# VH-VL binders against Large ribosomal subunit protein uL10m (mRpL10): the designs that were tried, part 192

Target 1, 224 residues: Large ribosomal subunit protein uL10m (mRpL10), of Drosophila melanogaster (Fruit fly) (q9vpl3)
Amino acid sequence: RGKINIQRPKAPHYERARVVAVTQPKYPELPKAKSCFKTRAERTQQQQENPYNEIIAREVRNWLDHSRLVAFFHLSSITADDIFRVRVQLHKQNLHLKSYGSKIIEQAVKNTRYEAIVPLFHSNHCIVFSPDPEKTAALLRIVRRVPQMVLLGGIVEETMLSRNQLVAYAQMPGLHAVQAQLVQTLSQAPGHLIQQLQAHQNSFVQVLDVHAKNQMNEETPKST
Short names: E, the ipSAE of ESMFold2; O, the ipSAE of OpenDDE; V2, 0.75 times the mean of E and O plus 0.25 times the DockQ between their complexes.

## First folded at step 12 (VH-VL)

Design gg4 (from gg1 with light chain G31T; framework fv_anetumab; at its last look DockQ between E and O 0.28; V2 from the best seeds 0.00; counts 0 for: pae E 3.8 > 2)
Fold by ESMFold2, look of step 12:
Formats: structure tokens, sequence, C-alpha cells
Structure gg4 (fold): chain C 224 residues (1-224), chain A 119 residues (1-119), chain B 111 residues (1-111)
């Protein structure tokens, strides 16, 4: 029985007040006749058309629209204090750790190319959003010390990547234009991907050669 | 080249205040934690606390909570360790060190600042 | 509180292999892969030799290796050389809320 608590970004004051006001029950002066006319199906429909789900789904859409990096993780047992400390560390790198119910994710990605992500949320999970795809390496460096978070895959520059593709993307920091080319090539359909890789074999070797010869590292020596 | 350069050795009397510094260069100073580690003469290493200069998030070892102040000035890429009133038992070598995570390894260390507090 | 226990000293001859142990409380090292090892020569700052139990930073000789078994982490130095004479410290966390701690240190003497 997984009741996923949805953690929101620091909400504007007006949104917090709106959510509180909407959740306050009013005990209306309902006539007995109206109370007697409600059926079980009508009460179930009222709950399933919960307006709070649409508010939260819009939040998820906003994150997806403004994030050039989205990473999906399976989340095993971890204390609230420990996951909070991980969230703080991620936030310092402009990485935003969130968790949403599968129905909210389904509603948020409805009629988008991201509908394929819904099965990832059948189990306990979390999502990391960032406007900075360059932070993929930092994300993986942080979660290496968090065995409770298991990478499932992600979205980079609006294309879906498998776990292995995302790890490969992270290993090429600082080559933004080339990294965008590689993401497009890796995200193509499997049969098409084979054709693209065969055609770009020399280009991929040249990209690795440029990266290996590049003296511009991200200002700092590697810390490991 | 990542480098942490600490202020020079200090000789102080009990009751005096002191602020020692650690200047980071060769990396994005605001993106890494700076920790402080004490080593009394002939003794081992003791972690005192750590700061993230980007937002001044500061964590202390329980044994040093309230005993020292850790701060940073990100405009000059410098972290500080401060005492309001030194004791003779504060005589030690003090190191600053860099970490990517506050629970992580210290990959680069300053040269150390010897603080001597006597009579 | 985590406590990390190291032997006070170890010794070996040039070319020999030696191992320095670091044992935590009950299950602390066995639960998490956060163990690091530091080398400190007299009058010098510590240097990171091993992180995450067994990983070597760039520039550290492959003569240095790390492992763990149960609640004990180990630093192994093969092909012992005079320059290896130093103090060695392990460090670890057991959870994200516990303080970062060091072992008591081990003095390595090269005979």
Amino acid sequence: as target 1 above (224 residues)
Amino acid sequence: QVELVQSGAEVKKPGESLKISCKGSGYSFTDYWIGWVRQAPGKGLEWMGIIYPGDSDTRYSPSFQGQVTISADKSISTAYLQWSSLKASDTAMYYCARSFLYWGEFDYWGQGTLVTVSS
Amino acid sequence: DIALTQPASVSGSPGQSITISCTGTSSDIGTYNYVSWYQQHPGKAPKLMIYDVSNRPSGVSNRFSGSKSGNTASLTISGLQAEDEADYYCSSYTSYSDPYVFGGGTKLTVL
C-alpha cells in the first residue's frame, strides 16, 4: 500500500492559501432530499474528478516544460530525514527532487509524447528535474552515495533516454552541442538507431577524440 | 588546479578571539562544501563542521556545536573558522578541505593553520 | 555515534604488502559504501587515497587498494616503498544525519 506523498516546489504564498481554502470543508445547509439523492456512483465520480489532481498535474507539466533534464528513479526504503538531506544536496546543484502519484503523472503527460513514462511510476519512485542538462553528471555523482535511489532512465532535451543512454550522456560533460547530437541519435527507434549508428561511426569517434583532447574541463579537476 | 590556501600560524593567549581563513581557487568555490578538521599535537583528525558557500548552509559536529563559528564570503572565495574566546585546549593544527557532498570525501586540503594558545 | 577503530601502528619491509584495518560499530561500515582513506606525512596535510571503499582518485598509485568485509574496511598497500611511511586515517558516515568521523589513525613504518 504505497501512499505517495507529493512534494511540491516552494509554492507561491497565493497557491498555498488557495490549496488550504479549497480543502477546508464547508458544511452546507443541505436539505435531506439532496443528501438522499446521491448514489454511490456519484460520490465515486466526485472523488475521481478531484480538482486538486489537476492543480498538481499542471505543476508536473510546468516542470516538464521547463526542465531540459528529467531523471526517473526507483526509491527503496529510506527515512524522511535521509531523503530530505538528499533533496537539499540535489537542490544546491539546481536539481529538484519530486514524487507524484501515477494517476497525476498520467494526467500530466496525457496526449504528449511523454505518455510512455507512466509505467515507471507503478512502484515507489522519485523524479529529479533540472533546467540544466549539464548537471546530469552531478546528479549521478550525488546518487552514487544514495543506494536507495536506482536510476531507471530520463529525458534530456525533450528526448527519452534509457538508463544506459543517460549514463553515457553524463560521461561527456562540457560538449553541449555534441551532447545534443548524441541524445538525438540515441533516442531514435531501435531499427533506425542501428542505421544511424552505422552512418555516424566515424563522427562518434571524432567526438570522443575532440572530448579527449579538450583542455576545457568544467573549471575544476575531477573530485572522486 | 584546485588549491586551498589557509592563513598563517597564530600565537594567542587564552580569552582572545581569532578568525582563520581558507581561500579556494581553481574551481567553482560556491559549488563545493568546505569542511574544517582539527588535529591536536600528536593526535588524530577531528571533523569540526562544514559549510556550503553558495547558500551558507552550515553543519557542525555535535562536539563543536556552539564552540566555533564557520562562515564564508563567496565574493572573495574564502571560508572562515572563528573563536570568540580561545582556550589553551584549542592549540592544534586546523585544516580546511573541500567536498562535493557534506557526507562525502575530502578530495583537496589546505596546508593547515597552526594555532597556539598559551598562558 | 559511529566509532572507527584502527590499529595504532603497522610495519613492513620494502616490497612487502601490508593491510590496515578500520572497524566500525555494529553494522555501520557494512550498511553503506562511504569509507575513505587518507595518507598524512609528518608536517603535511592529509591526502585522499581511497574513496567509496575501493575507488582510487586520479594520480594515486594502483599499489593502494581498498575493500570491505562485514563491518571492517581495509586499505592494502602492495610493493611497500619508503615514501609510504605515514599516518593513515579511515573515515565514514553511517547515515546522512550522523557526523562525519575519522578513525584514530595508523602509523605505518617501513623497516
Scores: ipSAE 0.320, ipTM 0.656, lowest interface PAE 3.8, mean pLDDT 77
Fold by OpenDDE, look of step 12:
Structure gg4 (fold): chain C 224 residues (1-224), chain A 119 residues (1-119), chain B 111 residues (1-111)
Amino acid sequence: as target 1 above (224 residues)
Amino acid sequence: QVELVQSGAEVKKPGESLKISCKGSGYSFTDYWIGWVRQAPGKGLEWMGIIYPGDSDTRYSPSFQGQVTISADKSISTAYLQWSSLKASDTAMYYCARSFLYWGEFDYWGQGTLVTVSS
Amino acid sequence: DIALTQPASVSGSPGQSITISCTGTSSDIGTYNYVSWYQQHPGKAPKLMIYDVSNRPSGVSNRFSGSKSGNTASLTISGLQAEDEADYYCSSYTSYSDPYVFGGGTKLTVL
């Protein structure tokens, strides 16, 4: 009695194979989860002048107008799961990751001060918005760990910055820290000034005293 | 300086409840994750879970889900690990550790809390 | 259970270079560059030695280096010193639902 090879079951009879092939639930191949970003980019390219695009464009404009920190990224072969985990982490830092089609961005920034950003949107990209420019360091710290996100540049306090400038900005001490240092320095300045002024006065008095003493010594007649 | 200080050693009986603490200092407590790691005597490190004190987002290892509760009080920069009913198998050293990223490394560790559960 | 595999023990003489391996799968170490190494002395808390495969935190000796090839990460300790005798653990990101996995640990003995 031939050992039923459980590892290589004999191909069923042709008729049975046909029935099994027909009765096997064709589970629709789950559309290979095109990264939500690719699907969105493709959808945005196909979307004709849809009233919906205008709404999204307004949203983009609103984000730009209310954000003190805006960073532009190129996305390279990133999975939906990876995007999601990064998004969650960014959100915890009050950083908002958004993705828009290039056409929508063009429409959104047309005839605005942001028109210069249009050339950055030629491929898969995302934008990070924040109301807090002090979060730039946190943003860069997060994104450095995500090689699929390539920083292209950004806007901080209404100023367009290159990638390098943005990195440099993040390395600067916070405005508050600098202000605090300035205040400390300024608070110490009056004391030093007073000391210097007093030192000069004291020196002057000393010189006068010496002069007075010398004059008194000259007026003492040598009593022969 | 960044520091995580854990509560002292605990000796308990099976069935008792326990809550141990981890206090962070020297950094913004709400901006970092706090993870808990178990180490049984003579054994390796086991990740138990993690919490983000800023919003109390808490995640558990599948192995520890439902077995422990992780919480945090951001007002006093303290994270907690608690058991409702201890088992002898819970005897271990427990470490809290800081991570900036959900998927990131633990850069600072507490000194550990030894929990001994014996009849 | 996703487990990272480490040798149970490694040994070396002072001044030598030793390597500790950490082997995962294509779903963890093979996919992500989020491998960390921790040093643990007896009775002490773990200390981060390497993160993101090859980066050293501030204060960690340049004798420690990390690398990755395929599904295997490696910690190399050059110029072995007596103080390096400790347990070493690797860790890796695996998934969103289970972000941390540790290796079984390697005991390093300095002969």
Scores: ipSAE 0.751, ipTM 0.881, lowest interface PAE 0.8, mean pLDDT 87
ESMFold2 (binder alone), look of step 12: mean pLDDT 92; pTM 0.939

Design gg5 (from gg1 with heavy chain G54S; framework fv_anetumab; at its last look DockQ between E and O 0.25; V2 from the best seeds 0.00; counts 0 for: pae E 3.0 > 2)
Fold by OpenDDE, look of step 12:
Structure gg5 (fold): chain C 224 residues (1-224), chain A 119 residues (1-119), chain B 111 residues (1-111)
Amino acid sequence: as target 1 above (224 residues)
Amino acid sequence: QVELVQSGAEVKKPGESLKISCKGSGYSFTDYWIGWVRQAPGKGLEWMGIIYPSDSDTRYSPSFQGQVTISADKSISTAYLQWSSLKASDTAMYYCARSFLYWGEFDYWGQGTLVTVSS
Amino acid sequence: DIALTQPASVSGSPGQSITISCTGTSSDIGGYNYVSWYQQHPGKAPKLMIYDVSNRPSGVSNRFSGSKSGNTASLTISGLQAEDEADYYCSSYTSYSDPYVFGGGTKLTVL
């Protein structure tokens, strides 16, 4: 009795194979999870002047106008899962990660003060928006751990910054900290000024006293 | 200075409920994740779960899902680990630890809370 | 349970260099650069020694260094000192649903 090779079952009879082939649920090939970013970039390139593009362009403009921090990133071979992970973390810090097609960006910033950003969008890119410029340090801290996100530059308080400038900005003490320091320094200044003024006055009085004493000593007649 | 201070050692019986605490200080409590790590006697470290105190986003290890409850009170910068019904197998040292990133390293740790469950 | 594999024990003499290995898979150590190392003395909480494979937190001695090759991360301690005697744990990111996995730990003995 031939050992049924359970590891290599004999191919079923042709008719049975045909029935099995037809009855096998054709599971739709799970669309190879094209990174949402590639699919979006490809979709945006194919999208003719679609009224939809205008709507998205308006959205982009709105983000730009209401954000005090905008950072531009190049995306290099990042998975959807990684993007999602980063997005969640950014969102926890009130940082909003968005991706738009280059054409949409061009349309959005055309004839605006943001037109200079267009050259940054030649490949896969994403933008991070925030209403809080103080979150720049947090942003950089997060994205440093994501090598697929390459910082290109940004806008902080309506000022275009290079990558290096943005990094430098993040290292600066917060405006409030600087203001607090300034206030402290200013609050100490009057005390020093008063001390200096008083020191001069005291010195002047001392000089006058010495002068007066000397005059009194000169007026004492030598009693012969 | 960043510090995580945990509640004191607990001795409990099987079936009892327990809630231990971890208080953070010296940093913005709402901007960091707090993770809980179990260490059974003479055993290694086991991640239990993590919470983001700002919005109470809580995530559990599959091994601990439904076994414990992690919570936080951001008003007092405190995270909690809770059991509804303790088992003898819950006897362990429990650590809270801070992480800036959901997937990040734990940079600061509490001193640990020893939980002993014995009949 | 996805566990990172560490040697149970490693020993070295003072002044020597020792290496502790942590072996995972392509879905954890091999897939990400999010490997951390923790030192734990008896009766104390773990201390972060290395993060992101090779970065040292402030206050950690430069005697500690980390590296990764393939699915294996390594902690190297140079100039071994008596105070280095402790348990060492590696950790890695694995997935969004299970972001933390620890190694089994390695007991380092200084002879």
Scores: ipSAE 0.730, ipTM 0.870, lowest interface PAE 0.8, mean pLDDT 87
Fold by ESMFold2, look of step 12:
Structure gg5 (fold): chain C 224 residues (1-224), chain A 119 residues (1-119), chain B 111 residues (1-111)
Amino acid sequence: as target 1 above (224 residues)
Amino acid sequence: QVELVQSGAEVKKPGESLKISCKGSGYSFTDYWIGWVRQAPGKGLEWMGIIYPSDSDTRYSPSFQGQVTISADKSISTAYLQWSSLKASDTAMYYCARSFLYWGEFDYWGQGTLVTVSS
Amino acid sequence: DIALTQPASVSGSPGQSITISCTGTSSDIGGYNYVSWYQQHPGKAPKLMIYDVSNRPSGVSNRFSGSKSGNTASLTISGLQAEDEADYYCSSYTSYSDPYVFGGGTKLTVL
């Protein structure tokens, strides 16, 4: 193995991109198929735009549903090579860098608690998703050395956090945070269970009745 | 407790091959880069290259490209530096060091491996 | 040539403050580049003293501080102690470029 001097593939050459654009909208055909083109163009544009928008919006919802860490950034001018190098380092930490249009984000979060994020996407931006909220510290450590990515805020464990709150979250010791959550969960579970059992006589009777019924079912053989 | 433990000193002749090791412990070995730094006798530090053991992503200084091979075996938390044919000018102390980013600072260092190449 | 230039030596008396410079170009230190500093006692491995220009790792004395102005980074040691006698190296890095480079080193002598 050797020094990796080969960056990710460059964007398509201008000549190639120009050829694709010219061939797709064929100008000589437009005058010839004026009547048919008008109806076909309307159907094609509507179908292409609508299906892609909802497919991409569904992708955004899937990322939001499966990510316990989401971070929003303003993205300043950066070369394709440089952002690729940043994406590689992020990916090594299970951090996934994405960018979506503001209309797609608006469609994706409509009627959810995340509608407030839509204004963040009016300017050049990027989003980092991860299933691992403990990777918040790693994310901030990487981005601190990428001045083109300016942190705006994020979502951790389905809670909206400001920039400062996200930074404070990242500084919590991982073991201490896990231990604090475990202690809270254990305190809530015993208290809730005990209160439920003692607060209702019917609930206590139902527990005893289920236990007696289970013993009766264990003693009764199956008919067929 | 983060530790990087390197293999012992080596005395070699010109033309011989050599592979030295760096074993990491006390941290998630595959979450960090391992870099190699050379220090010739009485001289300063020279960055040689760096590897990410999880996927063997390897980067070399232009001065050392093609002169050495950096590798890792993540199953035993070990990185390697090797030469196919040593020269007398390869006589130096070689350090491994840990970095979170391939372009970042080295926060923990191995004890060093002295390589002596003489006839 | 080394891209990062440091003085060959610096000396000071116990209790004094001294500064070690590290000078590069815009591609070495200016712009998006960050600087770290390492201390190396004779026969020992280097130790990270400063990262990202001015941050101290846990366990490093607050007598060590770092700064950057233009293309020059500086390591300042206040309240100089005998244990500070060592070689000091700067290095420069970014999030997305190579090569990673060390300065030539500065020998600090405590008189």
Scores: ipSAE 0.417, ipTM 0.702, lowest interface PAE 3.0, mean pLDDT 77
ESMFold2 (binder alone), look of step 12: mean pLDDT 89; pTM 0.925

Design gg6 (from gg1 with heavy chain G54D; framework fv_anetumab; at its last look DockQ between E and O 0.38; V2 from the best seeds 0.00; counts 0 for: pae E 2.8 > 2)
Fold by ESMFold2, look of step 12:
Structure gg6 (fold): chain C 224 residues (1-224), chain A 119 residues (1-119), chain B 111 residues (1-111)
Amino acid sequence: as target 1 above (224 residues)
Amino acid sequence: QVELVQSGAEVKKPGESLKISCKGSGYSFTDYWIGWVRQAPGKGLEWMGIIYPDDSDTRYSPSFQGQVTISADKSISTAYLQWSSLKASDTAMYYCARSFLYWGEFDYWGQGTLVTVSS
Amino acid sequence: DIALTQPASVSGSPGQSITISCTGTSSDIGGYNYVSWYQQHPGKAPKLMIYDVSNRPSGVSNRFSGSKSGNTASLTISGLQAEDEADYYCSSYTSYSDPYVFGGGTKLTVL
């Protein structure tokens, strides 16, 4: 076999396909091969514009809008029975485990403040939603036993948090419960006092938000 | 503080029914599983089963399935272990214990209920 | 199913260190399986001493430590005291295991 001089390229694939089609003894199969090629391209385009994808994307947007806690995980290989058992335990704590395709998530967060989360879904993943941000500690306690679920970060009270910030948030006591106990102890709890307590809470959340934004910037730059 | 308080010791005859209780306090009762552990006199610990009181999701050890009934009344933060017909072999100490997950450790235990079944 | 083997008894003198082993009959303790240890004094309920192989609950002395190597978990008690005399049980569990299992127990005698 004396095809040693391969450095020079052969004729383009387009010309090979045309020549081969002309010399083939079975002409009826050419439209089938061409149809299959376009069918692959059409299926890809159709998948992106599928109306079922919009319905599912609307579901994701609804979860994002109504959840005060959202946590993102990388998901390693796990059996369907095992992930079902994890989902049951999470559901008992009002934590809702979901999985969606990255294209659907991209469509769901399009033109929203959450567009920054799209890169998290390039690999196998899952999401936990909850209306109860105080359940963050319970979430982390459950997934501690599930090494297939690796925390990437989350959203708490509309603030994006890194992995470390979400873990730190989970360890914080409930300021609303402490503030409510203080107000109930005072026989007179004027609106000025309540506003000062709420301002401390808002300042605390603002510090977490600044750290989340700084962490997002640090995660973007790549090593030289 | 978290406490599990069990009902008092019982002396019964074979064939009688019995329902013993475990009352939890100092924590959100419906957020945790309650398990039952048997210890025959001078013997080791045997897991019997576990219940999630909020929805009554109940799991039994294969060794005890069909022999006992585990139930809970979340309105009074109480779990139960029940026999429809006691046997002499049911003589043992019975502990309730709390777990966050049914596949996890028991972090708090009741004081135990001694059940004696004799003629 | 899963079976955990512990020595029936272990003894040591005050101030010494002792180790109690817990071995699965197969790979019961390997992989994603976790181990906990319970202490039971005569006439008392068991008490959780170690969870997730090596973690101590709040209020448990740091004289108690746990480890795992292959299919064997170990509970180590340093600086033995008379009050450590008790029965010790291991248990093994996974994140998704339905059945719970206890070892047969080890009686620790402080000489």
Scores: ipSAE 0.426, ipTM 0.719, lowest interface PAE 2.8, mean pLDDT 77
Fold by OpenDDE, look of step 12:
Structure gg6 (fold): chain C 224 residues (1-224), chain A 119 residues (1-119), chain B 111 residues (1-111)
Amino acid sequence: as target 1 above (224 residues)
Amino acid sequence: QVELVQSGAEVKKPGESLKISCKGSGYSFTDYWIGWVRQAPGKGLEWMGIIYPDDSDTRYSPSFQGQVTISADKSISTAYLQWSSLKASDTAMYYCARSFLYWGEFDYWGQGTLVTVSS
Amino acid sequence: DIALTQPASVSGSPGQSITISCTGTSSDIGGYNYVSWYQQHPGKAPKLMIYDVSNRPSGVSNRFSGSKSGNTASLTISGLQAEDEADYYCSSYTSYSDPYVFGGGTKLTVL
């Protein structure tokens, strides 16, 4: 009795094969998840003045208005999996990665203080939003390890920053740290001021004493 | 200074439960992942899983899925590795380690916890 | 189990340069620049020596350097010292579901 090769089962009889082929649930090939970004770029090209675009534009505006940190990135050949990976990590840091079509961005920022960002959105891009400007360092730390995300610039505390400025900002000590240092410095200042004031007073008194002593010595008549 | 301090060595019998700990200090515990790595005697390093303490997002290696439970208590900056029923094959050194990214390097390591399971 | 391949052992004399290789696949080392190297002395915890293929953490000697070519990452130790005698492990990112894979380790002996 020939060893049933369990690794290569004999092809079932033709009729059975037909039945199996027909009864196999054709799981719809999960549409190869076209990178959400490619599909969005393609969708953005076809998006006629769709009421939907207005809604999305409002969303973008809302994000811009409520974010204290906004960073703009160019995306170069990034996979959906990679984007998702980065998104998860960003989200854990309260950083929100979003992608919008260029037309939507243009519509969203039209006649607003953000209109200057439109030229940044000529290609595949994404935006990271955060309510916390202190997360800038964390953002940069994450995206530095993602070569497909190229930092273009950002907005911090309503100020537009270049890439280099944003990097510089991230390297600055946090506001709280600076405040703490300031408080420490200020707390030490009164002591120094008092010392300086006292030093001047003491010196003045010494000068007066010397003057008084000299006057007393001049008034002592040389008893001839 | 960043430090991970693990619980002491454990000697157990097969079938017993065990929970070992890793306490982080010197950094924001909730902002970093804690991974667990097994090293059997005379063997290499094996990644077991990782947890993000802030939201308890936990991920396991396929080889360790269902075999162990990783948890964390952010209130005391402590991560845990737990067995419901130990096997002799669980005898190993267990390390906790910190990573900023769940796909990133482990930059700080605990001193290790030796677990010995013997009849 | 997808394991990175390392030589079991390498040896060198003091002052020499040695290289430890770590070979993976196009889905790990070849696909990403997330290769790390760890040094482990006997009875001690691993220490991060290299991350992201070639970056050194603060406090790590400049004698340690990392590189990658194709599916193979390399750790080079220049000016070999007695203290460098240890086990060395490479690691790489592989996938979202299984983000960490370690090499089998290489024992470095300083002769």
Scores: ipSAE 0.775, ipTM 0.893, lowest interface PAE 0.7, mean pLDDT 87
ESMFold2 (binder alone), look of step 12: mean pLDDT 89; pTM 0.927

